# VHH binders against von Willebrand factor A domain-containing protein 7 (VWA7), part 9

Target 1, 194 residues: von Willebrand factor A domain-containing protein 7 (VWA7), of Bos taurus (Bovine) (q0v8j4r314to507)
Amino acid sequence: ASSLSFVLDTTGSMGEEINAAKIQARHIVEQRRGTPMEPTQYVLVPFHDPGFGPVFTTSDPDSFWQQLNEMHALGGGDEPEMCLSALELALLHTPPLSDIFVFTDASPKDAFLTNRVESLTQERRCRVTFLVTEDPSRAQGRARREVLSPLRFEPYEAVALASGGEVIFTEDQYIQDVAAIVGDSIADLVTLPL
Short names: E, the ipSAE of ESMFold2; O, the ipSAE of ESMFold2 at other seeds; V2, 0.75 times the mean of E and O plus 0.25 times the DockQ between their complexes.

## First folded at step 4 (VHH)

Design b5 (from x02_a10r with S52Y; framework vhh_7xy4_2; at its last look DockQ between E and O 0.90; V2 from the best seeds 0.61)
Fold by ESMFold2 at other seeds, look of step 6:
Structure b5 (fold): chain B 194 residues (1-194), chain A 120 residues (1-120)
Amino acid sequence: as target 1 above (194 residues)
Amino acid sequence: QLQLVESGGGLVQPGGSLRLSCAASGFTFSDYAMAWVRQPHGKGLEYIATIYTGGGSTYYSDSVKGRFTISRDNAKNTLYLQMNSLKPEDTAMYYCAKEYTSGWYRFDIKGQGTQVTVSS
């Protein structure tokens, strides 16, 4: 029943985030090997502007590792993305009582989905944790006269809260270390639901 | 056609007050969230405050909270920033910014700004 589910922003220089997801996945798999919490399914949903998906699902960890290794970062970065659409797709393909990890450097452009995604996390009983490689206080957008609101990540915070997860902001250089810490915490603190 | 014109800047002593205005034209002002941002000389943009379309919901950065008040008059197509207890750190070019699309949390500077200088 346990799934290791990843929603990955493939924009910009997301290579560090993809590598962080691999490190976290290995941490979780090795820690849970031979226990009832060992992942039996792997879910991967990429996104970038303008698209998201397709969903990739496998029960074979080797196939999962291969899919991650073939993933390539695309252009963009800090642009609004279809993150909540990708997360919705992941929720629909993730078994209940699973953890979903979202890796992104950008705020969503589909924030109108926030309430729907909140409801899905609760219906599916999935915990969603966001790892965001962006300074939420940064005001300068990509264009010279573009300004970014510090509230732009509130949709992620709302979804995380509704699901019992969290939003973690960090820098590219630390994302792999943060992913390892989050993976250890999730595995150690998750109680088996009855 | 779309215009934002900032005014009301000037030289003021520390502890003083100023009121900035932003006259909007060429779009339906009441449909958009509006923001104030500033740029100190030689530094990047700093986000100051946001006011949403109904005027009752606001956001303030920690650097100005309690000292600045954002407001809007949708009938006059005008955005305001009341700046009290001014500090030398508030010295900057001030711009108003218009939301691109609701729910994107992104704003566009359209005017030339108004200079605020806080000095004794």
Scores: ipSAE 0.543, ipTM 0.818, lowest interface PAE 1.3, mean pLDDT 83
Fold by ESMFold2, look of step 5:
Structure b5 (fold): chain B 194 residues (1-194), chain A 120 residues (1-120)
Amino acid sequence: as target 1 above (194 residues)
Amino acid sequence: QLQLVESGGGLVQPGGSLRLSCAASGFTFSDYAMAWVRQPHGKGLEYIATIYTGGGSTYYSDSVKGRFTISRDNAKNTLYLQMNSLKPEDTAMYYCAKEYTSGWYRFDIKGQGTQVTVSS
């Protein structure tokens, strides 16, 4: 695959998703530097409510690293976000046969895009892996009267399955370790207990 | 004004049945998925069941599957939960919840709930 593409939720209050993306990018870039597997393009699409984007693309890993370093969390916590819209934009800017990594702490509010994004992953031949920092069994939302459906992550699972990727659930304190393992492009993906 | 009013709770013996109702007003009931959730005293919320618009598509948690039936009457703006084969662990405050926005998989509790107590 010739691109490293990140779809990045910027609503984490302590920047856990942003930091996990930095760690994964560092591992991939360092491991592949000077090899045939070195990415030739880097894509970054941030998302939050109500917006997503803009897309950032570069052929320079140092410029990509600088872009990630200049990002900062916008807050908001586990509100639903425009994740699938951002992923669609990333897919349109990512070369075929590439890996796309999605970092988020929430389910999507744009789940109506699920079938379209599934089709696009298959047309672009891109593998999509989600790192999610939310307990999928949690029923209590952010507000006292808010209730979360256990089905809320099915859109991510459908997209991951269609693309040959995976949805990995973890806690905020573990996402950096999980991102490092996934980013090594070496053997083992880790699925943490729910 | 948007309202959800739960009713039908009470004290029942294990193995018994209850039917909960949720009267809705102040919004177009048929446009939204509806859910039942419960909260045992001093514990967190537990998601029980969802019924989508039109009434044909449902979800049940494993803890109630086969024993509880969710249904809706869009003409009466009413959501129901038929609870059979009740167990002591079903004791909780029961709430109906309205889908916030279609496709978000998030629901809002608007009422005060109805208490269900299953005890010998």
Scores: ipSAE 0.482, ipTM 0.795, lowest interface PAE 1.7, mean pLDDT 82
Fold by ESMFold2-Fast, scan of step 4:
Structure b5 (fold): chain B 194 residues (1-194), chain A 120 residues (1-120)
Amino acid sequence: as target 1 above (194 residues)
Amino acid sequence: QLQLVESGGGLVQPGGSLRLSCAASGFTFSDYAMAWVRQPHGKGLEYIATIYTGGGSTYYSDSVKGRFTISRDNAKNTLYLQMNSLKPEDTAMYYCAKEYTSGWYRFDIKGQGTQVTVSS
């Protein structure tokens, strides 16, 4: 099944990533409109800290585009965000054999969900790809005297590995290029032995 | 009144050794992962090592792996960093840091640090 599922970090630092997600969604929709590869369902789950959701689902690409276009970066919280909770919600609403794209610049606050989310990717046979606009070796947190562990993205790596996906680290200026490469790979995902 | 007090720094020749200590108080030391981080003069923070609860698993940055050893004594509420084969590049203010909440992968510096200077 071909669902276009986006899990989108809406914290204040995510302007570039949200714009990249919008551009890629439009490209995928227009390229596959009226073809056998047209997504049968569209899923969008926003998240931040302390909240996530609500999930938005539709079979109409124009409704999906309108909903996505209403997404904007809002304020700033601490670095960890509710990513895995949002991903769990997306997995529950995404048909099997689909690809889920996660856009974030932060590590998960809800790392205790890692095993549950891994199991869901296996049960649903969904591939999860994380696009992370962050240097994982950065030690300086957003607050002064705050230190970030270099292992803080291990939950994303574990989920990606379990699902057959990957974690792609990049910088804000390259997110458009990276998102385009990810979007171009959707057709290959329908043939993966997952 | 959470306190972390670093000590054991000093001037040492290249190839020498130092053992840093961090005395913790005001929280249940055994419940939290602890880390050592450093800040060279005029530069940003660099992550050095982490030790998880009970003296279990450890992590080391590539720059110190094989030369530094992190350890803890939960009965004494004390964190240690044994530094061997010191290099001029190890010159920095060293801080111990306490994790905010288990599983958050974030640490907080509370003390004044201890200065390590490696010079011939």
Scores: ipSAE 0.516, ipTM 0.817, lowest interface PAE 1.6, mean pLDDT 82
ESMFold2 (binder alone), look of step 5: mean pLDDT 85; pTM 0.865
ESMFold2 at other seeds, look of step 5: ipSAE 0.495; ipTM 0.803
ESMFold2, look of step 6: ipSAE 0.479; ipTM 0.788
ESMFold2 (binder alone), look of step 6: mean pLDDT 84; pTM 0.852

Design b9 (from x02_a10r with T50Y; framework vhh_7xy4_2; at its last look DockQ between E and O 0.87; V2 from the best seeds 0.00; counts 0 for: pae O 3.7 > 2)
Fold by ESMFold2-Fast, scan of step 4:
Structure b9 (fold): chain B 194 residues (1-194), chain A 120 residues (1-120)
Amino acid sequence: as target 1 above (194 residues)
Amino acid sequence: QLQLVESGGGLVQPGGSLRLSCAASGFTFSDYAMAWVRQPHGKGLEYIAYISTGGGSTYYSDSVKGRFTISRDNAKNTLYLQMNSLKPEDTAMYYCAKEYTSGWYRFDIKGQGTQVTVSS
C-alpha cells in the first residue's frame, strides 16, 4: 500500500510553493489513476505559526484535490514554523511504505521533536522529502537585527537521512521546476498505453 | 536592560591578529548560545562563528575556519573572538549576537559593533 501525503506550510510567503504543490498533486493523481501505483490514501496536513493541522485524509483523489485547492497563503507570523509537529501528525495518519512531501520556506520552531519524528519515519517506513525555498546560507532574518543560524535546517536533514529521503533547497523562481522533477520521479513508474 | 557591548577592533595589516570581546549584561549569559557575525560596508550579514551555552560545541564558516577561535567565559559574562592571519576580506563591522530562544537557531544583534579594518 502506498499513500500520497503532503505537509504544507501556509505562512504568507508560501504562495508559489502552495501552487507548486497543487500542480504536482494533480499530475501525480492523473498519472497514477487506474494503475497499480495509484495511492490508496491521500493525506494533507497544513501548518504555520503557532498552529498545525487538522489532518485531512481521504481515499478519493477528487476530495484530496478539492481540499488542497482550498489552501492559500495566510498572513504574517514568526519565521520558524511548526513543521515537525505537522509532519508527526502526517506520519501517524500515513500508511507504511509511503512518500511524504513537505513544502516550506522556514526552519522548524519545534526542533525538540527531531528524534521522535526520526523514529516515526523508521517505524512507519515512510520516506520524507523536504522542498525548502530558502538559501540556507542566508544570515539576515526578517527583522533588521535578527540573525539566522546556518544550522537551522539540521532537523530536516536528520529526518530526511533517517527516512531515506532528502532535503532540496531552491529559490521561489525555481520551485515549479524542482517540484516537477520530484513529481516525475514518482510518476516515472506508470506507463501509457500505445 | 539587556546589553551586548563589542570591543577590540582596529586597524591591522594583513597577517596580523586581533582579539574581540563582547561584554554581556541584563540576562543570564550562561543560559544562551552566542555567535559572532560581520557586515562589510555595503554588503550583507555573514554568520562567522557559534558557541554553545557551555562552550562544548562550536561552528565556524568556511571563510574563517582555522584562523578564528570563538570562546566564552561564563563567570565574566564575556564572549571572545580570536582572529589570526587576518586578510583584507575580513574588513567588516563585527557584532556579537545572542540566541533569542533555545532551539530556534535565531540570534539578535543588540550592540553597536566593533570595526575591523585589514589594510596596508
Scores: ipSAE 0.523, ipTM 0.821, lowest interface PAE 1.4, mean pLDDT 82
Fold by ESMFold2 at other seeds, look of step 5:
Structure b9 (fold): chain B 194 residues (1-194), chain A 120 residues (1-120)
Amino acid sequence: as target 1 above (194 residues)
Amino acid sequence: QLQLVESGGGLVQPGGSLRLSCAASGFTFSDYAMAWVRQPHGKGLEYIAYISTGGGSTYYSDSVKGRFTISRDNAKNTLYLQMNSLKPEDTAMYYCAKEYTSGWYRFDIKGQGTQVTVSS
């Protein structure tokens, strides 16, 4: 009873990320059809400033596809978002031994949740992979006098490592190709040793 | 009124040392993580050092690690950067920056900066 779960940043700069999630979902469904790894459940949790949710769940891949198709970018930019809150909600609704994919262009504003989310990934035996369309080394924010720390993405890296997944940084124009590759090359679920 | 005032810059020879200060006012200094950022002339911003609210955690970019030390004195509302083994590449305008909100790791530059020039 595995799930395919998506946590999607729906800010206005996320149009390419939403399309990448659609492409990845189709690749995973097609590649897992008729195998023991075929998802029996699908979970979708959007997030944006200032909120996140609601959770959408279905056992029907066509309904999941339809829900994704009805999403569109809402506006905003690369400002911090409630990503870990959305991921926590996804983990609470995702059955064990599942893959969760997070699409975002921004660092989290809710990093205080990092340890709880790490624990949840291990308790639920879920692998979390982040696809991030932001250069982690960029120091210039959108505002002239805003500076960005590379530490801003450490919460994502911690959660990914705890879950056996990874954080992949790429540019907007490449995220669809990266998502397709990740969908084709998914590693087995793993529980991190402690 | 929120203010950050950088000082302590100047002209030094390669291999020399400087200590920068950042005087904070108009906010509760101990509630915020702080950073040092520099901008070489005609180039973009470079994030170089971070210190947590109590000083218990620090971070340094690879370009300054082992040579620079960030510290803070919360009783004096002052942030410091000790700069040793200075190189010509360290020539830049130096700014201190205040975290917008705890845990965001995004910082706001409010002051005019202090110029550091490393030249023979």
Scores: ipSAE 0.576, ipTM 0.834, lowest interface PAE 1.2, mean pLDDT 84
Fold by ESMFold2, look of step 6:
Structure b9 (fold): chain B 194 residues (1-194), chain A 120 residues (1-120)
Amino acid sequence: as target 1 above (194 residues)
Amino acid sequence: QLQLVESGGGLVQPGGSLRLSCAASGFTFSDYAMAWVRQPHGKGLEYIAYISTGGGSTYYSDSVKGRFTISRDNAKNTLYLQMNSLKPEDTAMYYCAKEYTSGWYRFDIKGQGTQVTVSS
């Protein structure tokens, strides 16, 4: 019923982040194998400019690792990416009551999908957590006279909030540790009776 | 041709006020969100205020919240920044910026800016 679901930015600017995400996914799979916490399904949706997908699903953790290991960064394009489109696709293929982890270094260019994705997270009862390797307070864009607003990440924050998840901003060097902490926090929830 | 022209800067004492203007031409001003950014001498750009196309939504950085007010007059194709309770830390070149594409929250500086200097 539950899955380990990854939505992974494969843009060329994400080379080190993609490798860190592969390492962390291996860690999560190894930590949960053979335990009551072991997922019954694994979902992977890559995205890049101009596209996203296809979705990959499996019940076999070894097949999931093989698919992740075959991922590599594609050439760069536009700074914003098709993150919400990929997340929508992941939500449609993720079992209800699951956690979805999104790895990206950029704000979305498909922000018009925000309300649709919010609704879908609530209908599917999936929790979405974003790991973003971009400083939201960075004001200097790619071009000398380009300015970036911290509001550019509002779509991710809206989706995370609607789903009961969060947006975590981190640096490349910490992404493995941050992903582990997020995974452990789900496993470490208080088990008080209801 | 597309232009943004900032004006209204000058020398003021701490605690004083200034109103900056940004005259827009060469595009449909009301179709675009606008921002004010500033650059203190020798430092990077700071995003300080935002206003949506119709003026219904605004945002301020913590450094200016409560002291600065962004507004726009779509009939006059003009963006404004009312700056009150000015501090020496507000000394900078001020630029207005136009959003590239709706919903991307990325902005383009076209003008030369207007200098604001706060000193006693």
Scores: ipSAE 0.551, ipTM 0.830, lowest interface PAE 1.2, mean pLDDT 83
ESMFold2, look of step 5: ipSAE 0.429; ipTM 0.787
ESMFold2 (binder alone), look of step 5: mean pLDDT 85; pTM 0.865
ESMFold2 (binder alone), look of step 6: mean pLDDT 85; pTM 0.861
ESMFold2 at other seeds, look of step 6: ipSAE 0.260; ipTM 0.686

Design c2 (from x02_a10r with A33W; framework vhh_7xy4_2; at its last look DockQ between E and O 0.74; V2 from the best seeds 0.00; counts 0 for: pae E 4.1 > 2)
Fold by ESMFold2 at other seeds, look of step 5:
Order: structure tokens, then sequence, then C-alpha cells
Structure c2 (fold): chain B 194 residues (1-194), chain A 120 residues (1-120)
């Protein structure tokens, strides 16, 4: 048995990314309905600053689509985000041998969870793929004297590597194309330059 | 009061070397990652290098890798940047930056910077 699991950053800057997740989910649900590859469970965990969750779980693909379609950006908190906490919650509710997709434009503020989440992906035998709409080399923060580290996405890279997944950095204009590729075949995933 | 004071800049010929220093006070220096950033005239901030709390991990941008070395002396509360094989494109105002909170990977510039000018 398998799950289709989404961990979604719902900040106000994530409008295009949320739409890409909806498109990917629609493709997967409709392509796999009635086949041996149809997921037996669907999991959705939103996150933002300062909160994450609750987890939404259903066995009904139509209910999953409805929940995802009603997802709205909650507006801005500060960066970083509580991504690893949301991912941990998703892993605890996702059946083993499943794929989890994470959509975000921000580095995590809960990076201290990296080793715990890494271990959990291996215990659950889940593959985690991150779709990140941010230039990891960007140095200028929102404030004029704020600088962002290029190391800020290392927690995501560590989790992805441990799980057999990837971190894909892309721009807002490409996110729908990348999401479709991930939904059709993970074995052919590539990292797109920003 | 938290202070970061950069020094060691100046005018140098291409191929030359400089060592920048950043004196820190008003916080527990050894608890924070530190970074060097620069701002070339008319351009935005450019991240150069970062160093972990104990100095065991370092990272460099591609533009300076192999030429610059970041280091720290926690007993003296001082951050360093050894700059070798300097090029005209290294001309910029150089700042040291302190991590906001451990693990958040956001750095704050508090000092006035030190000017490095590379020209013949």
Amino acid sequence: as target 1 above (194 residues)
Amino acid sequence: QLQLVESGGGLVQPGGSLRLSCAASGFTFSDYWMAWVRQPHGKGLEYIATISTGGGSTYYSDSVKGRFTISRDNAKNTLYLQMNSLKPEDTAMYYCAKEYTSGWYRFDIKGQGTQVTVSS
C-alpha cells in the first residue's frame, strides 16, 4: 500500500507553488484511479510561520482534491519556516514505502530536527522530494542589512539524500513543469538551474 | 552593546594579499556562526564565506574559493579573512556578519565595513 503525501508551505509568497501542487495532485489522482498504483491514503500537512499542521488524511481521492483545492496562502510570517516539523508529522501519518512531496520557498527554522527527520524517513522507507522556489545563492535578506547563508538548505538536502529523494531548486515560472515531471516519474528527476 | 568592527582593508596591487579582521564584543562570540560578505560599488551584497562556531566547517563562494580563507579565534573574539591573489573584481566594502540565531542561517551586518581596493 502507498500514500500520496504533500507538505505545503502556505505563506503568502507560495501562490504559484500551491497551484503547482494542485496540478500535480490532479494528474496523479486521475492517472492512477482504478489501477494497482492508486494510492490507498492521501496526506496533506500545511505549514507556515509560526505554525504547522494539522494533518489531513483521507482514503478518498476526491476529498483529497477538494482539500487541496481549498488551500490558500495564509500571508507572511518571517523566514525561516517550520518545514521539518510539518514533514515529521507527515511521516508519522504516511504508510511505509510512500513518496512525500514538499513545496516551499524558504529554509527551515527548525533545522535542529534534521537528524530526527532523516532517521524517520529511513524507518518509514519513505522518499522525500523537495521543490524549492528560491535561489540558494541569494545573499540579500528582506532587511537591507540581513544576509542569507547558502548553507540554509543543507537540512533539506540531508533529508532528501537519506530518503533517496532530491532537492530541486527552480523559479516560480518553472514550478508547474517541474511538478508535472515529479508526478509522472521520480526516476527521471533532474535538478533545474535557477 | 553588540559591536562588530572590521579592519585591515586598503589599497593593494593585483596579485597582492590582505588580512581582514573583525573584532566582536557584546555577545558570546563562540556561540554563533560568522560570515564575511562584500558589496562592490553599485551592486548588491555578495556572500563570501562562513565559519562554524568552533571553526570546524567553512564554506566559500565560487568567486573566492581557493584564494580566501576564513578563520576565527574564539579566545580573542575575532574573525579573520585572509585574502590572497587579489583581483580588481575583489574591490568592495567588506563586512563581517553575525548569525541571528543558531541554525536559522540568517546573518546580520552590524559594522561599518572596511574598504578593499585592488588596482594598479
Scores: ipSAE 0.235, ipTM 0.649, lowest interface PAE 3.9, mean pLDDT 81
Fold by ESMFold2, look of step 5:
Structure c2 (fold): chain B 194 residues (1-194), chain A 120 residues (1-120)
Amino acid sequence: as target 1 above (194 residues)
Amino acid sequence: QLQLVESGGGLVQPGGSLRLSCAASGFTFSDYWMAWVRQPHGKGLEYIATISTGGGSTYYSDSVKGRFTISRDNAKNTLYLQMNSLKPEDTAMYYCAKEYTSGWYRFDIKGQGTQVTVSS
């Protein structure tokens, strides 16, 4: 038994990433509907500054699609974000041997959770893939007196490595295409658990 | 009152050396990662180097790697930057910066900086 799980940054800057998640989900749902490979559960966890959740779960792919279609970018902080808290919540509600996709344009606000989330991915045997649209080389923060470290995405890289997934940095104009390609590859692997 | 006070800047010829200091007060210095950043006149901020709370880990931008050394003395609440083999391109205002919270990897500049000028 497996799940298709999305952790979505829903800040006001995330419109293209939310659309990419919709495209990936639609492709997987339609491809797998009515087959032995159909995921048994679907999980959606939004996050934004200052909050995350609630968790949405369903066994019905049409209900999942409906919930995802009602997602829209909300106003909130662009950085930092409560990404790892949302991912932890998703891991607690995702069956073992599942793929989890995280869509964000920001480094985490809650990086102190990194080791806990790494452990959860291994206990649950879930693969976590991050699609990130921020330029990791950016040094100037939003405030005049703020500098961003090139290391700020290391928490995501650590979680991805521990889980057997990856962190993919891409641009807004390509994220929908990247999400579709990643979804095709992972769907073939995830839906054959034993 | 949280303060960071940079010093040690000045005029130096190409190939020369300077040592910058940053005196910290108003917070527990040893609890935070610290960084050096610089701003050339009319340009954006450039990340130079960072150092972990105990000094066991350091990171450098490619532009200064091998020439600059970041260090700290937690007993004196002081951050240092040893700058060797200085180039005209190193001319900038230099600031020390304090990490907010681990995992943010975001640094806050609190002082006025110290000017380094490498003459042609």
Scores: ipSAE 0.206, ipTM 0.638, lowest interface PAE 4.1, mean pLDDT 80
Fold by ESMFold2-Fast, scan of step 4:
Structure c2 (fold): chain B 194 residues (1-194), chain A 120 residues (1-120)
Amino acid sequence: as target 1 above (194 residues)
Amino acid sequence: QLQLVESGGGLVQPGGSLRLSCAASGFTFSDYWMAWVRQPHGKGLEYIATISTGGGSTYYSDSVKGRFTISRDNAKNTLYLQMNSLKPEDTAMYYCAKEYTSGWYRFDIKGQGTQVTVSS
């Protein structure tokens, strides 16, 4: 069973990433619409800080597009976000043997969930790919005397490794190009092998 | 009140060594990861090293790996940075930083730092 599952950071800095996700979702839906390769399920879980969810699930691509189109960048204060909580929710609602794509520019505030999320990816047999719009070497935080650890993305690396996915770092200006490459890969996953 | 006081900086020639210290007070030192960061004059912050609560895990930036060693003495509430094979590009104000109580791979600089100058 194929699904298109997006876990989407909706904090105020995420405008370009949200737009890239919308473009790729439309591309995938239109390529597969009305064919046997059409995704059977669509999952969307937004997150920010302090909240995550609610999960949205549907078998209807138009309902999925409508829900995605309502997503806008809003709020957020400090850098870390509730990514792993949202990913856990997505895993519980995504069919087994599916791919989940996470869009974020921030490290996880909920890193204590790493082991639980790793176990869920293996139990559900889902592959998780993270698209992270951030320079992991950046040390300066948002506040003047705040320092960011280069280890702050290790939870994502651990989850990706456990699930057989990957973590892709990029810049805002390239997110649409990177998302297009990932989107073509996603589209291939909903096509039956010859 | 929470305090971090850096010391041990100075003027050294290329190839020299210095040992920096950070004296911590006002919190339970052994409960927190600690870090060393630096800032060259007129430039941004650069992460140097971090150490876990018990000292069992350390991380170093590529620019200092093999030359610098971070360590801690929880009985003395003191963080150290042993700097060997110093280069002119190591010239900077050095700060120790304490992990936020909330964690999340974030650290606070609290002190005034200690200046390291490497020149001949």
Scores: ipSAE 0.530, ipTM 0.833, lowest interface PAE 1.5, mean pLDDT 83
ESMFold2 (binder alone), look of step 5: mean pLDDT 86; pTM 0.882

Design c3 (from x02_a10r with A33R; framework vhh_7xy4_2)
Fold by ESMFold2-Fast, scan of step 4:
Structure c3 (fold): chain B 194 residues (1-194), chain A 120 residues (1-120)
Amino acid sequence: as target 1 above (194 residues)
Amino acid sequence: QLQLVESGGGLVQPGGSLRLSCAASGFTFSDYRMAWVRQPHGKGLEYIATISTGGGSTYYSDSVKGRFTISRDNAKNTLYLQMNSLKPEDTAMYYCAKEYTSGWYRFDIKGQGTQVTVSS
């Protein structure tokens, strides 16, 4: 991939996921530092509720690491987050034929953007992989009388399918293992140079 | 004051039928998706069925598909759940739920529910 692009949910529940993303990003950056395989662009887009962004882009891996390391889980509001808005922003700043990785534990508040984001992934030829730390069958919301629809992650499934990526659901205790496997796959991606 | 009042539960034998109702008030009923959810005593919530604002689109969990039918009467501000071929596993408190804000895939339970007990 010509870039390393991360879309990170920064709500208060994302401590483990943010840490996993930081570990994987550092691994990729250090493994490829100073080699022809070093990513040429780095993109980071945070999101939460009610906001998303600002987008951070750089060609300098040290600047990327510093920015990522300043990311902290903040106390969030309600469960759904502005994921698709952040992903749209990331897509606009990610070079074509690249992979984008989304880390979240929440369904999209901005599901009305699904079709637009699908089209953008295909236009940009970017593959989107979602790492979702949540059981999609869970019906109990955070509030006692709040119910979560089992269809709440369908926007992510649709975007992943349209882009040729996937949605990976995991539990909090396994997130570092899953993220490491994904990170190793990214790190092992080969460009065919002569 | 937003209210959802469930009714129609009771004791029924396996294989029997019940029709649940949910009377809605305090909001524009026809503007919101509605759902039925259930909670067995001492267990977690289970999502059962969803219906679109106009009633033209429905979703059912695999455990009730083919046995339960969700419907709505917007003129009467009422949501229904027709339950056929009831099984002991259907024993639970049943709640109707209103979509919190359009498009969020989140629903709020407001009422006390209606108890369904399937026993011989």
Scores: ipSAE 0.507, ipTM 0.821, lowest interface PAE 1.4, mean pLDDT 82

Design c6 (from x02_a10r with A33H A35S; framework vhh_7xy4_2)
Fold by ESMFold2-Fast, scan of step 4:
Structure c6 (fold): chain B 194 residues (1-194), chain A 120 residues (1-120)
Amino acid sequence: as target 1 above (194 residues)
Amino acid sequence: QLQLVESGGGLVQPGGSLRLSCAASGFTFSDYHMSWVRQPHGKGLEYIATISTGGGSTYYSDSVKGRFTISRDNAKNTLYLQMNSLKPEDTAMYYCAKEYTSGWYRFDIKGQGTQVTVSS
């Protein structure tokens, strides 16, 4: 089975990333609608700080587009966010042998879930690709005396490695281009017969 | 009150060595990952190294790997940075930083730092 599965950071800084996700989802839905290459299921799991979910699943592309179109960047909170909790929820609701795409600009608050999420990607044979709009070498946090270590992204690298996916770091200005490349990759996967 | 006090900086020639210290007080030092970071005059912060709570794991930025060694003495509540083969590009104010929450790898600078200048 194949699905289009999005795990989407909805914190206030994510306006451009949410728009990129919407554009790519719409393109894939419209391109594949009514064809043999149409995804059999769509999954959407939002997250922020302090929460994640609820998961949305549907086999109907119009319902998926409606739900995604209602997503907006909201609020603030701590920069680390509940990414791995949202990803775990997505994995539990995504068909096996599917791709999951994670859009975020933040490191995980819930790094203690790393091993569990790795195991789930292996068991379900799902590939996880992270699109992270952040420079991992940035040391200055939001607060004047806050320091960031590149180790903050190790959970994403570990999950991507275990699943056969990747972590792609980019800037806000390039997110549309990066998302388009990811969208083309999804199309290639859906078109390959066993 | 939580305090971090850096010391050990100074003026050295290229190829020289310095050992920096950070004296911690006001919290349970052994419960937190600790880091060293630096800031050249008029530039942004640069991450240098992290050491785990018990000292069993260390991580270094590529710019200092093989030259710097981070260590800690939990009995003395002290963090160290041994700097060898110093280069002019290592000139900066050096700060130690304490992790906010275990596993986040986000750290807080509390002290005034210690200046390292590498020049002839």
Scores: ipSAE 0.507, ipTM 0.803, lowest interface PAE 1.3, mean pLDDT 83

